# Designs tried in a protein design chat: VH-VL binders against Translin-1 (tsn1). Part 4

Target 1, 220 residues: Translin-1 (tsn1), of Schizosaccharomyces pombe (q9p7v3)
Amino acid sequence: MNKSIFIQLQDQIDKEHSIREKLTAEVDLLDEKLRVLQLLLANCEQNLENQEEILEALEIIKSKTRGLAELASNFPYYKYNGVWDRSIQKVVYLYLLASWTGRLDKSLRPTYSLLSLSEVGQILQVPVFPEESTFHLSIEQYLHAVLSLCSELARQSVNSVISGNYHIPFEALNTIQKVHSSFQVLSLKNDSLRRHFDGLKYDLKRSEDVVYDLRIHKLV

## First folded at step 21 (VH-VL; from s1 with heavy chain N58D)

Design s5
Fold by OpenDDE, fold request of step 23:
Structure s5 (fold): chain C 220 residues (1-220), chain A 120 residues (1-120), chain B 112 residues (1-112)
Amino acid sequence: as target 1 above (220 residues)
Amino acid sequence: QITLKESGPTLVKPTQTLTLTCTFSGFSLSTKGVGVGWIRQPPGKALEWLANIYWYKDKYYSPSLKSRLTITKDTSKNQVVLTITNVDPVDTATYYCARSRYFVFDFDYWGQGTLVTVSS
Amino acid sequence: DIVMTQSPLSLPVTPGEPASISCRSSQSLLYSYDYNYLYWYLQKPGQSPQLLIYLGSDRAKGVPDRFSGSGSGTDFTLKISRVEAEDVGVYYCMQADETPYTFGQGTKLEIK
């Protein structure tokens, strides 16, 4: 009888492993595309260079994300979300960045503004705020993505100046300030998110430094 | 194409004032972020930064030489002028002007340099 | 003043071999957590200095990819993957973190 119990457990373990492998395979494919888009969006260029490539990459990522969503919908979300959380965070992040830099349809949100979670869900055609058993973009994923965006904006601020785009640091600072203020009113329960948020102050400082220098020289 | 060229006396007596002019083309000091710097190099020695001037009002001088240095610009003529007062034989050097960009703070284009000898 | 210290001061190299030059600053050259105000210049014999690397690691326009800059804070390195005859000259590191801008002593690269 005991042996039978353990056999059943092993069977369950094998099944779960198989599911994770399937999900991981899809996530890996997604991650490859994410890397491509990340490289394309590495610089805030106002000249809209590589726009077609960016749009293509975005569509591919959308498709892959939706595919993952469909597959994942067959399984309990809370049990397997660890397989895709990081990747989905990155998906959201890249869409935020694309929108912020004016690479997406401006009718959705103006340039230098932040897409909402709902808007990202709409763009990706992935549910937000559903039952826990259904694949969805989570609040935590979105918040992580927003913080990642801030870090990227801070990073790109100096690069933009070097490229002669003196207004970008100002816009970046404005966004980071707004995000910082908004996060202050949130009750963050996730330790990972708290730690990530703790880093925002450095991003803010980085952006401020650049903007201060620009102001001194009357560039903004 | 960006070019810079230094001009001025090649021989100066001690205690006199050295005036060097940098004439450049391919860029303008009316452009935001653009500057011009002066760097000198005594024969067989390392480079020494002297002064920078930018499109706005910013002027920067080597502290050790600040009392003797004056840098000015004529944007309309694409010229930057450096004056060094009370020269001494130790000021004997090849003097370079170079383009610099703010925030980057590089010297990406250099003149050919002009050798100035201070001797009685 | 920020003191820039290069090593070695003399660098004999066989063509085709790699070369490495070190530059140390007396204080950190890091700006905004991302960039270093460190530059590398090459002065070929009888010529004006030319920019090789800016902001620590960015290659100037027209500079071959065999040149690379690395490091952060106070320790920096210029590497030449394969030295060519045209690479002969004196290499200078420079800091522009604060005035006065200061140069290293120079490293004379020569062919063996």
Scores: ipSAE 0.439, ipTM 0.792, lowest interface PAE 1.7, mean pLDDT 93
Fold by ESMFold2, fold request of step 23:
Structure s5 (fold): chain C 220 residues (1-220), chain A 120 residues (1-120), chain B 112 residues (1-112)
Amino acid sequence: as target 1 above (220 residues)
Amino acid sequence: QITLKESGPTLVKPTQTLTLTCTFSGFSLSTKGVGVGWIRQPPGKALEWLANIYWYKDKYYSPSLKSRLTITKDTSKNQVVLTITNVDPVDTATYYCARSRYFVFDFDYWGQGTLVTVSS
Amino acid sequence: DIVMTQSPLSLPVTPGEPASISCRSSQSLLYSYDYNYLYWYLQKPGQSPQLLIYLGSDRAKGVPDRFSGSGSGTDFTLKISRVEAEDVGVYYCMQADETPYTFGQGTKLEIK
């Protein structure tokens, strides 16, 4: 075999590495703001004055996500999706949480409602249903984000009782129940997604227990 | 040459469903990044965006009108169809279809428009 | 919804003179690649709108270089260096930073 073949293979390896580095740099910038927004939303019922910060973070994340989507659309999805997969999943998750908590001022749904994948796509203005292997928010990313939302809602249910917001546990339970019922009809072929879904029963139980305690103590 | 043309009824009664068809040439909705949108203009008033549909399955609707709007396409016929349910006189407008470019989100080529009057 | 506010609403201009139209958005339209999701359209009397400027400052195909767009964030300006008779019509700015895409109320440019 001639050295020319191996030089050509090395050139291809270098090109793919360069593309991956460029995409990773964009994802790292996005991740920094995702960490900020996650902290802001974790305590948002206790800090109503942080709304401006939440909105600013949401807009920066939207801008970064659209930029990544445009850049990534120039490359084969299947080769590079791993670069942004976890970060995009977190973008979806935080938009779902911002919408559910009423902190997304431009949500397509009322507070305590779940945005659909297509609604998230419209809000972010990024593709969700491409059939030609270009950048998109995947169904799996969305489903993981929905499950992560349920875990956070169960956690916030406990905190809402402590702060005296007794309606939140009922809204959280309602959402988690709907998600649980919807997932039962899915064929989950992804091992990671199946393991994530298996954990939903604990979030459901935690949410049920909070509501039960409120009913026994006549707080609602 | 890129051309779009709107067709449909010019007079409809309140509560009826309005169906408008955009027929276009010089481009295809199979092309990556290509879309068609609908915009309306009530007589003497500013433009109002209604909906976009893109080369894949993504659709964007004006949130305040979403429950009344449906946008669909037939790529083989170079057609996009907009349906608006339960019309009333406030829906009286000239309706335009226009080509849109994904990630740019402009409207770079417009049809001539079709006036739809909603009256009893 | 993002509110787009244009000024002036009526703009009489002597042929050959410059004209300037302002558009202000209720939130920033800046995109991370130094583009703004801001567009300018001209609707000549009895005609459909036509795209003049996209992404803040890029001229659409066939638009004369006497048209220029500038500004960033929330404040944008369309300038016509030498107004000609064919420039008569209503100018609209539009944003596409978020749905619904919204237009300004229009600026009617007239020869005086």
Scores: ipSAE 0.348, ipTM 0.774, lowest interface PAE 4.1, mean pLDDT 88
Fold by OpenDDE, fold request of step 23:
Structure s5 (fold): chain C 220 residues (1-220), chain A 120 residues (1-120), chain B 112 residues (1-112)
Amino acid sequence: as target 1 above (220 residues)
Amino acid sequence: QITLKESGPTLVKPTQTLTLTCTFSGFSLSTKGVGVGWIRQPPGKALEWLANIYWYKDKYYSPSLKSRLTITKDTSKNQVVLTITNVDPVDTATYYCARSRYFVFDFDYWGQGTLVTVSS
Amino acid sequence: DIVMTQSPLSLPVTPGEPASISCRSSQSLLYSYDYNYLYWYLQKPGQSPQLLIYLGSDRAKGVPDRFSGSGSGTDFTLKISRVEAEDVGVYYCMQADETPYTFGQGTKLEIK
């Protein structure tokens, strides 16, 4: 038995580990900024409170995402995408939320509307729909992000009512309904997405309940 | 600044009707989501909710007292009136009116209260 | 009717020490997974009640940050991180999940 074979394997293992560590380090930094932005976007209000901070956070996240993309492009996507998938999903989610709440440039997409994957890619200047060998925003990441958005919108619907923003629940419901309808035409092959989608019905119901309460009490 | 003030008789005889008026400022019952509630407190006892009225048509009463309670509003005067019929010494209490918000259902501003004694 | 049960009913506290009051409801006060229709009021001696906490955990305007509300479902807690002399009075929890709105028995906080 040639010990050299195992030495070579160990070297390869070490190399891969090193790559993962580098990628993880970048993702960790990204995650920290994502948490900040998430807090800033926690409330859906008509006023542009904290708008400068939000824009700054968005730019930082964009920069870090692009940096990650560049780094990741040196390696096979399918081998290492597990390192950043969740974080990139969150990036997409937060940009969807920022756009929906009117915190992004409204010339790109109107408030209370859903950015497409292509639009998110354009904003972030990250490829979409390329060959899977290079870094890109995946369809799965986007779809997860959309579902996450719906959950957040359902949550914010209640908050908005408490704060007296009675129009938000209607906008949220409209979006969730559209998403729900749209997902029905998709052939989801990913188990994770299927499970996530199964939760959408609860978000829809939650949103409907809020809107119902508003209507019966003539708040809108 | 939001303020509420209760007014009415401080002494009422049994079987008579008690009429209390809440006069408020700093908010309006024409505003969506705004309401006024009545809460009473017998001497040395806990608080008891009586009734709420909101900007629209919604009125809520304590079920145990519903037959004796009537709550009305005059939006133009910023007043809410509570009537209690057939009073009994057990109705002796400090009566408070307070602002409430629908969906939140808090009483965030209170009047000073008025002590009403039911005695022959 | 929803029954609100507070404990303890009497709470002697040394200034500077923390205090905790429990409130239990006979049924869940949870709404839309995130909010509880539970409120805390303080009635200082000779005064009308004042709102401390609404929706289980949100602090009312002007209420010091030493006051905090926690809990969900049927079990709730009001905490005072550092009791001050001005905190003396009777604390009430209230539910607004359904009519009639009901209050707890009250907890009398006194300074030792």
Scores: ipSAE 0.292, ipTM 0.735, lowest interface PAE 2.1, mean pLDDT 93
Fold by ESMFold2, look of step 21:
Structure s5 (fold): chain C 220 residues (1-220), chain A 120 residues (1-120), chain B 112 residues (1-112)
Amino acid sequence: as target 1 above (220 residues)
Amino acid sequence: QITLKESGPTLVKPTQTLTLTCTFSGFSLSTKGVGVGWIRQPPGKALEWLANIYWYKDKYYSPSLKSRLTITKDTSKNQVVLTITNVDPVDTATYYCARSRYFVFDFDYWGQGTLVTVSS
Amino acid sequence: DIVMTQSPLSLPVTPGEPASISCRSSQSLLYSYDYNYLYWYLQKPGQSPQLLIYLGSDRAKGVPDRFSGSGSGTDFTLKISRVEAEDVGVYYCMQADETPYTFGQGTKLEIK
């Protein structure tokens, strides 16, 4: 038995744990900012006073995501990508929501549409296509984010009726319908993603019911 | 088969240090995403979370108890140790260790629990 | 600290009937992707707690499908579609959105 070999193996194991600790520490800091932004966007349709806070949070999250990308680029992508996967899904989701609601910049002009994966990558200045095994936004992260956006749009659609903002339910339904149709042609082999998609019909039905109610009461 | 078992004293005097050991099998703390937490339950009362330790040495402590708690691990022995300093009768409880999954942050497998009485 | 409030505190039920337990948090537990940092545990008499539901609605392995979790944000519900005698015990909700991780005060489910 060669103890020098096992000492060398233990050193490598310790190095890998140290790398994961560095990455996890950055992800934890990012997660704290994600929670702040999520709170700010939860009712942003009726609160234009929080726009500066939203823009500040977006810039902090962009900076943290870029810092994570730079740190992660020093290490093999597929060995460590599980460390940031869920947090990056949430980064993408919140940028999609900010764009849809018009909170991505000072214009306050809702797009009522999805940023593409490539547009999110350009905004965050992070690669999106894996021609190389480097840090990037994955298709699965983006697809999860799109589904989470639909759930939030269905929720905001209900709240907007209560607040008297009758145009938002129509835009939410249009977006959810397009997502639903597009996802039906995808081959979803990821169990988590498939389970997430299976719930989209609930969001669609909820959004359809809101629009139906508006039309019956002639508020649209 | 995943199992956890708590061990330590059943009776401790006030001001002493309580040391509890969680010994587990069926998983390893070198595995990505794995951790062990401690939860206690005073007799007839609700559950109270104490501390978690994960595979990468991150430690989380209940803030109100942090000055008295230390959680450590010995990956080669499949053990996690919780130390509570300066105990008093309010620390009387059944102490559980449980496996925790990082990113989910649940407690999916629990030990049988060990009752610790702090008697003055 | 996030306060978790359960209702009711005592729930007598007849076997075969449905049961519903409410849990309300003082702060949103929404993680993302329609998942919440909300968990349900059952502590049967004389036993350790066991995980029933994680991330708001996902059943733990081996948990019967008569148990379901629902809700989002601050309001959550555990439902048992057909209560069995083996379901007696104390049910706890827990949040893991921020430390300290906190439990509700418990709901004692009893057979009538």
Scores: ipSAE 0.000, ipTM 0.412, lowest interface PAE 19.9, mean pLDDT 85

Design s5
Fold by OpenDDE, look of step 21:
Structure s5 (fold): chain C 220 residues (1-220), chain A 120 residues (1-120), chain B 112 residues (1-112)
Amino acid sequence: as target 1 above (220 residues)
Amino acid sequence: QITLKESGPTLVKPTQTLTLTCTFSGFSLSTKGVGVGWIRQPPGKALEWLANIYWYKDKYYSPSLKSRLTITKDTSKNQVVLTITNVDPVDTATYYCARSRYFVFDFDYWGQGTLVTVSS
Amino acid sequence: DIVMTQSPLSLPVTPGEPASISCRSSQSLLYSYDYNYLYWYLQKPGQSPQLLIYLGSDRAKGVPDRFSGSGSGTDFTLKISRVEAEDVGVYYCMQADETPYTFGQGTKLEIK
């Protein structure tokens, strides 16, 4: 193989591009299903009739995530994780939301609590805390997902009031407060996480305002 | 099914007090989050909000008419009463009562309205 | 008071054609970055007003999907994708962001 240095470099570029294309294709399929589930969970407190569709979507997303994990395991994680980071973050977010709202299974029992990273890994059957050379759910992905959950809970708290579920804003506020307190003790080194965390104070304020209004009207 | 119906005099003299009653069914003012509002419409004119009352103690009045308006509820009779003192021909209008939801603040069910004429 | 301004005030439409009504508020109607306290009502000839849209974009029960509400802040639009004869009447926008609740002037939709 007497190729010039530049030809060899081009070959490597082509190989990397091919790998990224393969991964992107899988992520695109996953993203499509994530959009469906997001729509299903957007107003889940107002519609219990779509539980079967939610469960189906969760299973499909699980399957696709595992498929992506399997494919990605063939390549260095640190080199290609940018292809799936946002999508996997959304996967974790939606599972957190489903669990919080009691839509994760047929029980339809809200937990009003956060799944841990380990629990999410167990549910999805995807590794957590392994060597960074292999596919895994990262701490950063999980933390982003938790912050996204808080934003959604603040939004859904208002929706729940519209539907007459006056206890949801209280539960949402409780969760957001706990998350806020927990994040304050973390040493965040990721700029994206820092910015996202800075937004949490607004979600907290929104949630507090809703609960305050309900309290003065003796609804909670 | 939710229904509302306005009742009261159809003719009132100037300076007199107008008393309108809204009788409703299909919901209760003992239910949290529920309210009733009054809206009027002069002939050929736009709608004007007058007052709201909710299940709790909240009463809201149009500021321009506040001194002349009183809204009360009788939960046991499913009735809301609106009184307007010192009426003037300008108060001639069709008066509607409507169900309102707290936090949504809409009027999702309306009565048929009652025309009240103020004339000497 | 919040002033609600509708345009146009008269709207002649051919059946089957789309229609659009604008409503502007003198103040933002956005609440907690999530909802707008803007409502659309239709008063058909000889009838009481009926709710079409609540919170800016949510369609009331029984309202056909040809009706849609959009907008945020101070500018709102009611759209009818395909006008039918039964859609004739006066359309009102209303704000409930603060008391007093105030209505627009009304838009009279007529069939050409």
Scores: ipSAE 0.120, ipTM 0.679, lowest interface PAE 2.6, mean pLDDT 92
Fold by OpenDDE, last read:
Structure s5 (fold): chain C 220 residues (1-220), chain A 120 residues (1-120), chain B 112 residues (1-112)
Amino acid sequence: as target 1 above (220 residues)
Amino acid sequence: QITLKESGPTLVKPTQTLTLTCTFSGFSLSTKGVGVGWIRQPPGKALEWLANIYWYKDKYYSPSLKSRLTITKDTSKNQVVLTITNVDPVDTATYYCARSRYFVFDFDYWGQGTLVTVSS
Amino acid sequence: DIVMTQSPLSLPVTPGEPASISCRSSQSLLYSYDYNYLYWYLQKPGQSPQLLIYLGSDRAKGVPDRFSGSGSGTDFTLKISRVEAEDVGVYYCMQADETPYTFGQGTKLEIK
């Protein structure tokens, strides 16, 4: 047994660890900005409030995401994607939410509509459906983000009613229904995604309940 | 600014009908999601909800008092009227009207209240 | 009818100290897995009630941040982080989950 073999292995371990540390550092910076944007977008009823701050946060997140993409492109995607998957899911989620709530350019997508993966990629200037060895927004990340959006829309439906925006629950329900129908035709192979999808039925029910209550009282 | 004010008799005899009027400003019952409720408080006791009326046709009454209560609105006058028939000394209380938001179902603005005494 | 039970009924507090009032409902007040139809009101001496907390945890406009509502289902709590002299009065919890809307017995907060 050659001790040099283990030295070489240790060297590789150290190199991989160093790479993960570098990536983690970038992701941590990104996560900090994501928290800011998440707080800003916590209420859909604030149509014009904090718009400048939201746009600024979006641009910062875009920049950080692109920076991460550049760094990550130097390394095998599937070896290190665990470092950024959750954060990138959140990036996509927040952009979906921003677009849905009309905080992004309406020329891209109408308010209360769902951005496609390609459109999100275009906005962030990050590749989608590329060679799997390079950094990209994955289908799984996008689908998780869509499900997260539905959950948030269901949650914000009640808040919107409190704020007097009675049409929001209706729009939310429409979106969730469409997402639900679309997911039913997908062959989901990822266990995490399946589990996340199982929660969608509750979001749908929540939204239906709110809309039902509004309809019977002629609010919508 | 939102204000509400209760008006009506301060003394009523048993078996008579009590009519209270809530006049408000700063909001309208033509606005979706807006309502007005009546709450009373016997001297030294807790609050008791009586009835709510909303911009739409919805009216809600306390079941125990439903047979004696009638709530109506005049949107053009910004008034809500509560009628209580066959009053008894137990109906002696300070009566409040308050604004309520539908779906939230809170009472976020209150009148000053009017004390109504039922006695022979 | 939903029965609302408050405790304690009397609450003497030293200024600057925290206070806590409990409210329990005879059935769940949870709506659509998100909010509770539970409210807190304060009636200061000689005044009309005023809204403090709506939907269990949301602070009404103009209400100081020293007031907070928590809880879900059947168990709720109103907390005052630092009691001030102006906080004296009777606190009521109310449910609006179903008619009739019902109030608790009231908790009288006094300064020691």
Scores: ipSAE 0.347, ipTM 0.749, lowest interface PAE 1.8, mean pLDDT 93
Fold by ESMFold2, fold request of step 23:
Structure s5 (fold): chain C 220 residues (1-220), chain A 120 residues (1-120), chain B 112 residues (1-112)
Amino acid sequence: as target 1 above (220 residues)
Amino acid sequence: QITLKESGPTLVKPTQTLTLTCTFSGFSLSTKGVGVGWIRQPPGKALEWLANIYWYKDKYYSPSLKSRLTITKDTSKNQVVLTITNVDPVDTATYYCARSRYFVFDFDYWGQGTLVTVSS
Amino acid sequence: DIVMTQSPLSLPVTPGEPASISCRSSQSLLYSYDYNYLYWYLQKPGQSPQLLIYLGSDRAKGVPDRFSGSGSGTDFTLKISRVEAEDVGVYYCMQADETPYTFGQGTKLEIK
């Protein structure tokens, strides 16, 4: 075999490794802040005094997401998108949750409403739907984020009964039903997305059960 | 040489829809990272950003005006169109279009502007 | 919305002397070590705005070296080392840290 070809292949492997290390370092910093925001939003129905902490975390996450987007735009999207894919899904998910719960002060939608992918893109100031393989928030990341939102809304629906806010379970059910209907129209070719969607029926059932219990016990 | 030029009506009545066209040359919206934005300036007042449109179909709108604004483009004609519905006298301003660079988010080349007066 | 506050609002200067315009934002515009989402524009009499400084300190193409931008976070300054007659107009700062993008009130620079 030609030694020069294998030396060239090794050089390319080393360069690709260096690029992945740069991107992974930025993603790790983003993930640290995502964990903080996720904890803050998980109990936001029961803790109204943490609003400033939520807003600060959202701004840090926005800044880091824009920085990652600019760095990643220097490299071929589909070669490296696996590095940030899960983390960007979580960014979108937490922005959807912050908006839905009324904790995103710059939301383009009222409380209990779902931000569109384009609206998330404007709020974060990162690309959506490029014509070429450039860094962007993908449709698949958005759809995964919407499904993750439904799981969290079902969970918070249960907790809202404890806090005496009997309106939240109905809003959660309404949102989950709309998502369920909208996804049935989609042709899901991604196996990971299809598996995630298959789990939506359990979130729907959980949310329905909470609303049923409220109606049976006449708490609404 | 990069140039932009605004065109549209100079007088519009309240409740009507204002349509403005930006025609540009010396660059293309098919170029990665390129966009066009609209900024207005009421007489004697500061500049106010309205909307941006970018090469990848993304659109950014001023949140307080979003329900009234539509920005579109025709890349082959080097045109960007802004509409603002249900105008009223507070919309009286000089309207500028300007080139924007994605990730920089500046306005590095401006048109000469067109004054639009909203009155009965 | 991020509020941008300029000072002074009126700046009479004698030709050949330096001038300084301040801009303060209601929140940090810091993007990275050297860059802020802060921009300076000049609108000469009867003309459209022109970009002078972007990302806090970088001069736009064709802008003379006598213009410089400095500052970080919330406090920014545009300096003109030697004012010329062609520098007359209204200076605006702008932020692009978040939408809506917002401008300062303007500083009118005039020859006295």
Scores: ipSAE 0.222, ipTM 0.725, lowest interface PAE 5.2, mean pLDDT 88
Fold by OpenDDE, last read:
Structure s5 (fold): chain C 220 residues (1-220), chain A 120 residues (1-120), chain B 112 residues (1-112)
Amino acid sequence: as target 1 above (220 residues)
Amino acid sequence: QITLKESGPTLVKPTQTLTLTCTFSGFSLSTKGVGVGWIRQPPGKALEWLANIYWYKDKYYSPSLKSRLTITKDTSKNQVVLTITNVDPVDTATYYCARSRYFVFDFDYWGQGTLVTVSS
Amino acid sequence: DIVMTQSPLSLPVTPGEPASISCRSSQSLLYSYDYNYLYWYLQKPGQSPQLLIYLGSDRAKGVPDRFSGSGSGTDFTLKISRVEAEDVGVYYCMQADETPYTFGQGTKLEIK
């Protein structure tokens, strides 16, 4: 038995582990900032509040994402994307939410509208639709983010009613309906994405129920 | 500043009709999402919800007392009136009116309460 | 009707010590997985009830931070981190998930 073969394999394992650790360290830093921004964007009634803090958080996340992109560009994307996929999905989600709630530059996209993947890439200055070997925002990450946005919009719809913002549920419903219709024409190949999409039906119903309640009580 | 005050008779005979008025300030029943509820408390006992009325036309009654309860509002006077027919000594209680918000369904501001005794 | 059950019914507490009151509902009070239609009221001696907690965990305006509400579904808890003399009274939980709104039996908090 050639013992050297196994030594070489161990060296490769150690190398890959080291790379994953480095990437994980950067992702952990990013995740910490994502938590901050998520808290800041959790309430639509704060639309005029904490804008400076939100912008600062967005810039930090942009910087961290770009840093991760630079580091990750040294390695095959398909080999290590599992380390950052969930975090990058959350990055995209939060930017979608920030834009939808009017926290980003309105010249880019109107309030209560959905940023495209290309627009998110432009904002973050991260490539989209490149060769699979380089770091990029993936279609799957974007689609997951959009679905996450819909869930959050449904949640905030209820919160907005409680706070007396009765127009928000209508905007939320409109967005969720459009997303739902759009996803129905997509050929989803990923099981996780399919499962996530199944949850959209609940979000849609939830949003519809809120709007219905508002209408029958003549609040709108 | 939000305030509510209950008014009406403090002594009522059995089988008579009890009429209580809640006069409030600091808010209006013309405001969407705003309501007023009535809660009573027999001496030494727990609280019991009676009825709610909101800015719109919706009224809610305790099912066990629905046949005897009527709640109305005069938005221009900032008043809500509760009527209880065919009263019995068991209806002896301190009666409170309180502000309630639709969708939240809380009672965040209360009147001082008025003690009503039903006795022959 | 939804039955609200509080425990204990009597709660003697030494000032400065924590207190905890339990409230159980006969059915879930959860709304759209976001809020519980559960409320806590305090009725001080000789006074009207006052709102402490709404929607299970949100503290009403002016309520000290030593009061906190927790729980979901059918089991809820009101906690007082440090009981003060002014906290004496009867505590009620209430549900507004469906009509009729119903209250617990009340918990009488007294100072030892």
Scores: ipSAE 0.450, ipTM 0.774, lowest interface PAE 1.1, mean pLDDT 93

